# VH-VL binders against StAR-related lipid transfer protein 7, mitochondrial (STARD7): the designs that were tried, part 25

Target 1, 216 residues: StAR-related lipid transfer protein 7, mitochondrial (STARD7), of Homo sapiens (Human) (q9nqz5r112to327)
Amino acid sequence: FQSSGVQHHPPEPKAQTEGNEDSEGKEQRWEMVMDKKHFKLWRRPITGTHLYQYRVFGTYTDVTPRQFFNVQLDTEYRKKWDALVIKLEVIERDVVSGSEVLHWVTHFPYPMYSRDYVYVRRYSVDQENNMMVLVSRAVEHPSVPESPEFVRVRSYESQMVIRPHKSFDENGFDYLLTYSDNPQTVFPRYCVSWMVSSGMPDFLEKLHMATLKAKN
Short names: E, the ipSAE of ESMFold2; O, the ipSAE of OpenDDE; V2, 0.75 times the mean of E and O plus 0.25 times the DockQ between their complexes.

## First folded at step 23 (VH-VL; framework fv_pozelimab)

Design y3 (from x1 with heavy chain H32Y R100Y; at its last look DockQ between E and O 0.52; V2 from the best seeds 0.64)
Fold by ESMFold2, look of step 23:
Structure y3 (fold): chain C 216 residues (1-216), chain A 120 residues (1-120), chain B 107 residues (1-107)
Amino acid sequence: as target 1 above (216 residues)
Amino acid sequence: QVQLQESGPGLVKPSETLSLTCTVSGGSISRYYWTWIRQPPGKGLEWIGYIYYSGETRYNPSLKSRATISVDTSKNQFSLKLSSVTAADTAVYYCAREGYSSSWDYFDSWGQGTLVTVSS
Amino acid sequence: AIQMTQSPSSLSASVGDRVTITCRASQDIYNSLAWYQQKPGKAPKLLIYKASSLQSGVPSRFAGRGSGTDFTLTISSLQPEDFATYYCLQDSNYPWTFGQGTKVEIK
């Protein structure tokens, strides 16, 4: 039975996204990049650049939405399962808004230098609409100035929506991740594309395994 | 180590249903994806489809209207039925296990294969 | 469906030779490529996955390279047990598709 919603086949996204039109006002189209067992990956060009916005639709049936949500928020655990992390620290938490500012330093594949990110994140459980949301975007923070050791990524946005098949505490969910990033690379376009597309399957697999191992 | 063995009739008449069973030994069918692949004589390999042990399936679109893969976890077996066969369905049929991975699809264990001939 | 084209279709080589087989995809498959070895009358055997990751138990004389659309399998010093047909498989997009094979024969 398919009652859990495993391997959903959503229609290809047709986005009329504000600010993602070319100079002639044309709406950019999503191109499917991968169609794998547990996820589909799309991309579309960002006007005026050689960069892409990415979208992932994925499904897991052997872990709960709450486990998947919590594993992504746990910075100490992330450092244990993600060997690419050099540094990941919460710099500041705004008690009023619940927003957090993080400093993330990560390896990039040879010959790329390591990158660092300063970003604000927010996360919430929306019981009325039966979903969990994680959002992040790059910010500047006076406590984390640019360092010559790393290439600072100044343009970064990420949004994930997690929708349970049943409840937040039962196995099975779909997620939709939308992501854009300017890693300040001068490498050939195929190297950047390879890093994102090849890196995404590995990241998603490690996140899935980490979520399974955190399951009690 | 897991071992896979195909079984079923080696001769099937045109328009009938080809039916094969793969018996898994030395390991459990649970937690894995299980796959059928075929090879026409003297030709290359064609992926037919997979089943997850809980019942979820995905098929090669060229065969989706005719192929059904099923699993019986209590017998540690999974099966292929291919309806309305023609001579073009003559092939060696392999069962295989996917490697343990949620993002990658590769076959780390294979049965020995069974030739199925479609003829009158 | 993504079409995979191998070359050559057949080659003859001697023990100790360096052998290179190519596989080309009809579109970008990034690093989602595996290599299989098949001996006559036997099932295929996994050699390499993720374009360059060597499967456990496979000798280090086998090496995979490539990304995007162009991939190679190299056997650095051919051994008697390496005479077989080799297939590539893409797992970037369903349906998964194999190349037509490259037969490596003893000369």
Scores: ipSAE 0.695, ipTM 0.863, lowest interface PAE 1.5, mean pLDDT 85
Fold by OpenDDE, look of step 23:
Structure y3 (fold): chain C 216 residues (1-216), chain A 120 residues (1-120), chain B 107 residues (1-107)
Amino acid sequence: as target 1 above (216 residues)
Amino acid sequence: QVQLQESGPGLVKPSETLSLTCTVSGGSISRYYWTWIRQPPGKGLEWIGYIYYSGETRYNPSLKSRATISVDTSKNQFSLKLSSVTAADTAVYYCAREGYSSSWDYFDSWGQGTLVTVSS
Amino acid sequence: AIQMTQSPSSLSASVGDRVTITCRASQDIYNSLAWYQQKPGKAPKLLIYKASSLQSGVPSRFAGRGSGTDFTLTISSLQPEDFATYYCLQDSNYPWTFGQGTKVEIK
């Protein structure tokens, strides 16, 4: 029985052809930033800005979708495994929609000031389509005024789609993370490199490890 | 502590297939990526490819058509085959274990390397 | 494939000297750079990963710096055991590629 080695390659982006039209009508296409064992990082410029939108296509085979999903919802647990978190609190919860407003303060590389985010998050489990979705978007909230101690990030969006290989409770899934923010600064190139290297990839690694730890 | 040891013929004729085996001891081959790297005499290092314990492989495109990496979990070994060898394939061949990481890869364990000479 | 160019190819130094080796990538590799030390007849040894993170057990005289395309390995005070060949490695994209190496020789 030639054990057909299950190729655990990250899923290839299906929508490589999806580009934004810049002001000149030129399509801005996705560019691969990193090609790693468990994920691929892509970016594309945001029209009219010097910012990028990022996409991560990844796969895990050693944790369940539900475990991975639940760890992301656990703000208290995140404070334990994410050393960059200064503050992470649920400010408000809507009982009807299940949406939550969160205040998140995070370290930035020295000498940059820490950043704080106020955002609404929503999650859903779609049994019919066999997927989980996590969505976050920056908002303003009267209970969370700006502080001189932190730089408020006003533009933030994150979307994660988790697709099980089998089921929500069996190991193995693919995920797509789409992310963009404006840290309210012109990043020199070295800062961009830091953000790319120590941002999403590092976060995902820590999240994976945290999930594994929580499983045991 | 995990130990790696390369084994195979030190001499291969041109056009033949180079075959090496890396034996892992002191730990399981499971849950890690295992890599082959070569170094021609007096030259730099070249990444050949890796295999995951499940059989997933990735190769350097420069060698993809000729290189085959396999794993035998029952023997705690993984192997390299390089077909149609030439003098350019003369090198010290290293097997290595990659640290377990999704984002940052490093080699935490190496074999001592084995010299393979391609000569008629 | 991403090309890694090291400089210099070789250098001569004395014990106690400050040594700097550079590595340039043909494209932005976003700190996905490692430094290895290789002594004659031995396998390479990891010194630095993620451009600036010191591997456990490596002396603090070794330091990695840089970002984007330009990286440096510095030995603040060269020791007798540091005479070796050093290689940079990018792991940002496959295939992984090494620099051509820098041989540090005793003056």
Scores: ipSAE 0.669, ipTM 0.850, lowest interface PAE 0.9, mean pLDDT 90
ESMFold2 (binder alone), look of step 23: mean pLDDT 90; pTM 0.914

Design y4 (from x1 with light chain S32D; at its last look DockQ between E and O 0.38; V2 from the best seeds 0.00; counts 0 for: pae E 2.8 > 2)
Fold by OpenDDE, look of step 23:
Structure y4 (fold): chain C 216 residues (1-216), chain A 120 residues (1-120), chain B 107 residues (1-107)
Amino acid sequence: as target 1 above (216 residues)
Amino acid sequence: QVQLQESGPGLVKPSETLSLTCTVSGGSISRHYWTWIRQPPGKGLEWIGYIYYSGETRYNPSLKSRATISVDTSKNQFSLKLSSVTAADTAVYYCAREGRSSSWDYFDSWGQGTLVTVSS
Amino acid sequence: AIQMTQSPSSLSASVGDRVTITCRASQDIYNDLAWYQQKPGKAPKLLIYKASSLQSGVPSRFAGRGSGTDFTLTISSLQPEDFATYYCLQDSNYPWTFGQGTKVEIK
């Protein structure tokens, strides 16, 4: 019996038509940026800016949703597998909502200065709808003033939805990551190309590998 | 250093199934993506598909209905089957290893290639 | 599928010449481009990956440039061993697609 290879491809966007209506009622269409082994990257322009919002539709079959989810919450573990992290600390935790304020400093490609992010993150597990959600949004915090050493990114937003194929504790899930930020610089086209080609794909690959290595 | 070697019949009749095997030596098939590429005589290169050591596959849509790639980790081999061949399938067939980069997909190791002729 | 168009299809040059090959993608492929060299009866050999990164062991006379849709491979001073066919490959989107090739022949 020749091992029949299982066709593995990233999920297709379910709602390609979810265009944001710009102020003029024009639907901004998502454009597929790249098609990789485990994900598809999409982008759309942010109205009134030169920036893009990105979406990643991905799938994994060799890790559980819970494992993948937990690795993303573990800031200390991230410092071990993400070499771009200079600093990653929880500076405040709200015990009622479970939200956390984080200070994140990361390397940028030379000759660009490192960037720092102050953001609030929230997460939830929705048993009824069989999904996990991770949300991050840039905030200001008095205990984390701007430093001349880093460029503060002020407009950061990230949302990840994880949908299990079966359950939270069985291998296999789809995820949607929606991401946007303003790195506070105008990137040359070649820099943008590098970030798109290497930044997100590398991160996702490292995250996957980190998940595989983690014993939860 | 990893070495790849294609093996299989050099002649296949029309409508039959082309079968090739790539044997990997000098390294493990594990944790790598393995690819088949073909080149018709005097023409360019065409990507056929890949297989991961776990059995995950992806195919060129142009060949998806006819191509099957499989892996045998115990033998350190992966194989290509192409059904319903025609003269258009006459080509040198290469097996290759994809480089280990988290985001860089390129072929760092190639077999020498094997010519398969489709003829009655 | 993304179409890759190389130019020229063939060229004649002498040893010592500067050679430039162009590859154009039908859509933006960012930096996901590789260059391969193929000699008669041999498998392709990787020269450049990610548009401009030189593969280990490849002579520095080879250089890749470009991003987006337009890419170039340059051989600064053609050597006798450089007479071959060159292919670009995009890996931005599946299926991966090659250019039609550029044959560099001796003048």
Scores: ipSAE 0.726, ipTM 0.862, lowest interface PAE 0.8, mean pLDDT 91
Fold by ESMFold2, look of step 23:
Structure y4 (fold): chain C 216 residues (1-216), chain A 120 residues (1-120), chain B 107 residues (1-107)
Amino acid sequence: as target 1 above (216 residues)
Amino acid sequence: QVQLQESGPGLVKPSETLSLTCTVSGGSISRHYWTWIRQPPGKGLEWIGYIYYSGETRYNPSLKSRATISVDTSKNQFSLKLSSVTAADTAVYYCAREGRSSSWDYFDSWGQGTLVTVSS
Amino acid sequence: AIQMTQSPSSLSASVGDRVTITCRASQDIYNDLAWYQQKPGKAPKLLIYKASSLQSGVPSRFAGRGSGTDFTLTISSLQPEDFATYYCLQDSNYPWTFGQGTKVEIK
């Protein structure tokens, strides 16, 4: 699964002198920032930054969970409908585990440099627990060294859980997406607001439209 | 050119149910949100609620207990029922199509409106 | 619910005047703001969406600005057909709410 390509950040640990995670304060609470037709969007601050982790709850009743799941796995299709993608390639695939390593390069709003991500993706269909799961996290890979053209994001994490209303092959499901990254740069606060107002909503709508078109 | 046209009774008795239908022509009802909005005489606009073509609805909390919006895709129509009406429900009722561009909610097509008067 | 407050409630102006209408949200709505024009006996017409994007077929004398909580609609040179009531609408958070309207009248 791919993000909108705009900023997200993982939680940061507190100062180095605090030691382990047990000594850190409780995570900030989620704040709802949008309540739209197809989705709700929350955010919570990442400690020590002006950036946020994001959570999306969405519902679709005109596509199946399997269609929605499969569209997100299809990297060639993503390049057709997501104009922000510069590059999206599978670097390595482990057929046994189903894990994949991807290189994803995406536009960011001017004046920000484009970002690139190297991440491992794993996905599963859990029949017993009635859900589909996609998870991703940043990794290093020898075949994809940093390039001066792009800002390498080293702290990226994404999780989506899809729950059908009925079955995986009937229309209707809910999904929950949790997303964060650290794009290794400072955004002005107006750019953070732009991400919420345009970046995430645009991506989610384009994903829904792409899923509808794939169904047809 | 999508066209919307409201129809239904112009007069409704207090405590009864207001019922309106919006007929969509020049385009399909599919893949859009369809909305009811009202305007009491001499006053502003109030969003009532919407229906997605596949049946999902959401209502203004002020009307949620009394409003029902439905869609009939085979007739290319959607409708509003508002129960237990009072004189405060006297208004011009508009149906509208919500435009769809990257999660933006805007009404790009409207019916001409129909006045519904609630009186004994 | 998010309250949308328009200012002024009404104004008088002459053809050729520059007119500015404001809309304030009770909380941050980012750029999720639309402007509508309504003439007497007619349905509202969309002018601006996403705070600043001009709807197709709307004259360029209409301009929207703002983000967050404070928004403006400007008509750079009033025409006779622009005498109408103008409404803002927020769609950032359910429920969607309109401002109370601003009536632009001939002076």
Scores: ipSAE 0.526, ipTM 0.787, lowest interface PAE 2.8, mean pLDDT 84
ESMFold2 (binder alone), look of step 23: mean pLDDT 90; pTM 0.909

Design y5 (from x1 with heavy chain S103F; at its last look DockQ between E and O 0.42; V2 from the best seeds 0.00; counts 0 for: pae E 3.1 > 2)
Fold by ESMFold2, look of step 23:
Structure y5 (fold): chain C 216 residues (1-216), chain A 120 residues (1-120), chain B 107 residues (1-107)
Amino acid sequence: as target 1 above (216 residues)
Amino acid sequence: QVQLQESGPGLVKPSETLSLTCTVSGGSISRHYWTWIRQPPGKGLEWIGYIYYSGETRYNPSLKSRATISVDTSKNQFSLKLSSVTAADTAVYYCAREGRSSFWDYFDSWGQGTLVTVSS
Amino acid sequence: AIQMTQSPSSLSASVGDRVTITCRASQDIYNSLAWYQQKPGKAPKLLIYKASSLQSGVPSRFAGRGSGTDFTLTISSLQPEDFATYYCLQDSNYPWTFGQGTKVEIK
């Protein structure tokens, strides 16, 4: 996963985020939808759907990159600070590759029922390119069949690249998150509105606070 | 219970630098965003910029070339400098703290305001 | 920058009246809107954040509604202490911008 993170650290070019057309006029463009103090949020349509892929650029100066990276990997700690989590279990670890398969069950906003995800994640610290990378994608796993209790999300991707301002163990870094899923909803407009207004901002705020507490 | 108080000269000559300090009491400056807002007499409010206690700043583009906000955590203070002032910079200047959620830019605590007049 | 337009610029009302003030954004700001009250010679006071969340210590007669581009502040039964100027503020995209204000005056 080391090679995949290098090109995603900087924010999208300003011209593309402002809606300028390239010479071909064909590519989907990133639209900036929020520009807040902690982060910038863009979205771009997923072809053939009413859904979006999301991108977040954020900066923290009060926690270390290593703390931020480790908090996201700690599934037991996540269950303590993320009240939306119903279940979060490591199903399988591959000691050779370092890949992990997880089962994640989470609340969704009313009127949507709870969803579950089966996903593989990989993570690395790339000292050569001075970055940390966390990548996840939905998979099928024979140990976790679908259950009638939850709506199985089958399309899910997440990539985060973390770039220190100094070192991995000093305060200060930038991160770039690219995220999409298909929550299998008949309310796509509501889901899109919720993601921008509450889902993403609330998650990022809770993650920052959780990281700050783990520092102490 | 957090209290903010602006201080600085009430009269500044054109082309000089306006300099204000906000003193925070009843709470720590740490882990918060701190903001300057101004209001010309009889007119509406204008956001100037903020500083995070760790040093991150952001400014209104209309003032970015002239404004500098700084923080002194040891004194529990933050400051505004506005260079090359004109009569258009005459306003009541407020300092403020960010509110309930760090992601929602609302100001739950304000200083009383200080009038700065730019005149010869 | 996102322009915030308030309506009306002023209004006259009596104690007990229901008052509604509107704020329109030049683009979608989702729920990133706050309402402030300012009395003469005093600093603004926060009433509502996140479009509809009531600040602690603010009377329940104040209510915020709306999302997207159109927002309202309603005072269900106007009290003597509510005569003031009201401002909306958007915090969706920098720079933060205020509406021009709505002055609520005694008839």
Scores: ipSAE 0.453, ipTM 0.744, lowest interface PAE 3.1, mean pLDDT 85
Fold by OpenDDE, look of step 23:
Structure y5 (fold): chain C 216 residues (1-216), chain A 120 residues (1-120), chain B 107 residues (1-107)
Amino acid sequence: as target 1 above (216 residues)
Amino acid sequence: QVQLQESGPGLVKPSETLSLTCTVSGGSISRHYWTWIRQPPGKGLEWIGYIYYSGETRYNPSLKSRATISVDTSKNQFSLKLSSVTAADTAVYYCAREGRSSFWDYFDSWGQGTLVTVSS
Amino acid sequence: AIQMTQSPSSLSASVGDRVTITCRASQDIYNSLAWYQQKPGKAPKLLIYKASSLQSGVPSRFAGRGSGTDFTLTISSLQPEDFATYYCLQDSNYPWTFGQGTKVEIK
């Protein structure tokens, strides 16, 4: 019985050529940045800026979609496993839509000042399409004025799609994380490298570990 | 401390299959990635491929058609087979353990290496 | 495959000298770089991982720096045991690739 080692190759990102038709019709091509064992990192330039949008295609096999999803929603638990969090609070909750406004303050690498985020988050579980979605977008909120202590990040967007291999409650899923922000710093190439190398991958690793810990 | 030891024939004939085994001691093969690397005499290093304890593998495209890495968890061993060898496959072959980092890969432990000569 | 180019291919130095080895990637590899030391007849030994993280047990005279495509290994004060060949390794993309090596010889 040759145990066909199921090479769990992370699903090749179906090139959803959803060519965001940039206004000038030039399809901004995604570039693979990193090819790792359990994820691929892609980037594309944001038109008119020196910034990039990032996509992470990844796979986990040792946690359930629901566990992974729930850990991301638990702001109090995040404060425990994410040492970069200075502040993370739900400011407002809309009962009708289920949307939440959050105030998030996070450490940045020295000598950079800490960053301040105000964003709305929404999540959905689509049973018909067998997926979970988490979306965050920067907003302004009157109860959270800018502070001289932190640099306010005004452009922030995050979207995560979780697709179970089997079900929401069985181990194994693929995820797509799309992320963009403007930390309002002229990121020297060095800083960009830091964000890519220490930002998203580290976050995902910590998140995964936190999920594993929560499971036990 | 984990120790790795390569074993296998030091001489292989052209067109035959090179077979090596790496024995792991002082630690479990479980939950680690294990790698084969080779070094032709007087030359640099070449990554061959890795295997996870569960059997997941990845190969250098240059060797993918000829290389097979396998793992035997019961024996705490993993192996390399390289088919259709030529003189170009003469090298010191190393087995190595990858570090436990999820995103940053490096080899923290190495075998002593074994010379395999391809000759008639 | 990502090409890793080391410079110089060889250098001669004296004990106590500051030595700098450069590794250049054909594309941005961010911090996915490790440095290894290899002595004759021995397996490579890990010195630095993640471009700048010193492996446990490695002397502090070794330092890794760099980002993007350009990386450096520095030995602040060369010791007799440091005469060896040094290799960089990228793990940003498969296949993983090594530099061609830099031989540090005694002057």
Scores: ipSAE 0.742, ipTM 0.862, lowest interface PAE 0.8, mean pLDDT 91
ESMFold2 (binder alone), look of step 23: mean pLDDT 90; pTM 0.906

## First folded at step 24 (VH-VL; framework fv_pozelimab)

Design x3 (from x2 with heavy chain R58N, light chain N93S Y94S W96S; at its last look DockQ between E and O 0.29; V2 from the best seeds 0.00; counts 0 for: pae E 15.5 > 2)
Fold by OpenDDE, look of step 24:
Structure x3 (fold): chain C 216 residues (1-216), chain A 120 residues (1-120), chain B 107 residues (1-107)
Amino acid sequence: as target 1 above (216 residues)
Amino acid sequence: QVQLQESGPGLVKPSETLSLTCTVSGGSISRHSWTWIRQPPGKGLEWIGYIYYSGETNYNPSLKSRATISVDTSKNQFSLKLSSVTAADTAVYYCAREGRSSSASYFDSWGQGTLVTVSS
Amino acid sequence: AIQMTQSPSSLSASVGDRVTITCRASQDISNSLAWYQQKPGKAPKLLIYKASSLQSGVPSRFAGRGSGTDFTLTISSLQPEDFATYYCLQDSSSPSTFGQGTKVEIK
């Protein structure tokens, strides 16, 4: 009676499926670039590129959201206060959506060539959420072909959210500006930093001053 | 032309509160940032903090727990209080106006400065 | 805090000399740099702002250059009234910080 010892094969260790921790794409951390009285500037690298996205948090207390908003929409007025503007024209208007296609030509610091942008802009006033939004994005338009005179910026995105402290017509608001572009130039690292870190604050300063002037 | 003048006691005892006032003349305190800076004898300059005409303040982290800056628009003045002073707080204290720039902080106008000595 | 390092700490020069003072930031501050002149017993005076912009009323012999981390103040031809201590200031990040100063003395 040979007792066939059923060799209990030890249960194969369940391969702990190391849960593929989905490499949650480590959202590239924002780096603070500038800490000013009325705004803070952050940047983060854009994955797969040598470019950065920028974010500005700012506050004004001496102008109304509506004033600040309206000045940004006034292309004719911008031509007066922004000396860097060579050309700024509305090419197309969509009455239904309220979107506009703009052609913007701007000076760049010497020795860089001037750049031109073709972009669609849209704005909205959200009374329910007490905010204003301005968005711009680069587009192609058949009426605005590239010119050898200017370097076409093909990648451009801007978003501004304005949040009133009180109301649209009372002084005081916070804003968030998110911005990215590809000026299609190999700038020295310091120039890139200069252009964005100085350019944005300077622009906002001029915009603020223009708003104050328009109020008076 | 805007003029700034510091005023306050030149002597403060240890652990007491240093209190200074800057009086602005020849211009409105409105739409500017106003700053306090100090300089210990024979040493460099140290930024203390600022106040915007709206009342918004920012302080040097090294002094944040002890420094308070306030503004009185009706008197065209802004003030500095520094609590729990020690000998290390002995310095010439300057008030200054910051230029109108959101992109840069530069001091285009200064008071003459006032020496504050911390001594028992 | 951003550290500002000036060089040299002191220098001796003669009237008519070209003087160069350097300021180095511990990190990139773009053009957020100002230069000040201070005479003994006096408040600092603004010379240059935004790294290279000459303050109104300041003589053209003063020039600021630089961006990022390295900045220079140049006096093209030193005058008797230019003997003083000079300070750089960064305002790129709070707290604003000064360099330790450069004393320009008569040789």
Scores: ipSAE 0.072, ipTM 0.695, lowest interface PAE 3.0, mean pLDDT 89
Fold by ESMFold2, look of step 24:
Structure x3 (fold): chain C 216 residues (1-216), chain A 120 residues (1-120), chain B 107 residues (1-107)
Amino acid sequence: as target 1 above (216 residues)
Amino acid sequence: QVQLQESGPGLVKPSETLSLTCTVSGGSISRHSWTWIRQPPGKGLEWIGYIYYSGETNYNPSLKSRATISVDTSKNQFSLKLSSVTAADTAVYYCAREGRSSSASYFDSWGQGTLVTVSS
Amino acid sequence: AIQMTQSPSSLSASVGDRVTITCRASQDISNSLAWYQQKPGKAPKLLIYKASSLQSGVPSRFAGRGSGTDFTLTISSLQPEDFATYYCLQDSSSPSTFGQGTKVEIK
């Protein structure tokens, strides 16, 4: 007599009333800005900036959660399928904690200079809660000083939760991605427009295609 | 180059199911998104929904409870079923291919359209 | 759903005239807007995508402008074959929605 827990449609993100308010205490709310094939995209302002935090809910039925998870961890494969990547290297690994520090250099749309990120990531497969999790955030690392060729992004956070429809090794899953950065640009409105029009949709489509190819 | 052609009955009785098929030629249905759009006589265009080449669908909320879009890759076709029709469902029905854009959908190829009349 | 409001609903112009059609979105859609031309008894034809990008095979007399909520389609020198109804479409959020159309008649 047990009811299914599977939802037909993704829930809207819950409004967060603390930690993301303007100077007058006004609530910053999630706004849906795209509802397209395979994903929905929301954004909300980052207080004190012209930039946004982004959230994506997506669904795929033609690849497995494990394939999708592993493709995102494979830095050598990422350099093959993501033409925007200039450099992507693991700087440090901790096999006990599962944490890795990476240096990522990527193109940004003209006229913005290329950006680089130094970030720590962690990932886990949570059998008890039937999900896979990837988290990343910007850090400083003494082995990777700033270069005049690139603009160092100092604020970057990314979190993805992947929930299988069946199992981790059968086709079908949902994912929720929360993402923000401060690319330190004098073109904040252009950068926001680009993220919605090209940056996020292109990345998600290329990631899907790369995952499909990795099945073989 | 790519051609789309709608087929199906031009007359459907109220409360019955409208069923249309779009045949794709000059290209493979295993690419792109495939969309149904309708236009009541003398009125504007209404997006019904699409099917992504992987089988995923998305529908206009106003029609979601009644609309089903499916694909048959072996016949290079996709279809629309609209249940419980009324006179308000009388329209020219178009199938369309969504041109791929990284950020936005647009319909770069359309069928000629087929008029479906809902009448006793 | 995002509401798209076109103006004018109709207009009458002579061959060679400049024609401007406006489309307003009920919320920010960035550049996720397309323009279509539809002649009587025919399917719509894509003219402009991403607000300002000209579709292949479309004459250069068609131009799109705008971002955010306010968009325009301009025909710089109206030709007899441009008699049609014009629609804008947003695809920023589901459901995709069309404007109500602007009928362009040749005087």
Scores: ipSAE 0.000, ipTM 0.480, lowest interface PAE 15.5, mean pLDDT 83
ESMFold2 (binder alone), look of step 24: mean pLDDT 90; pTM 0.920

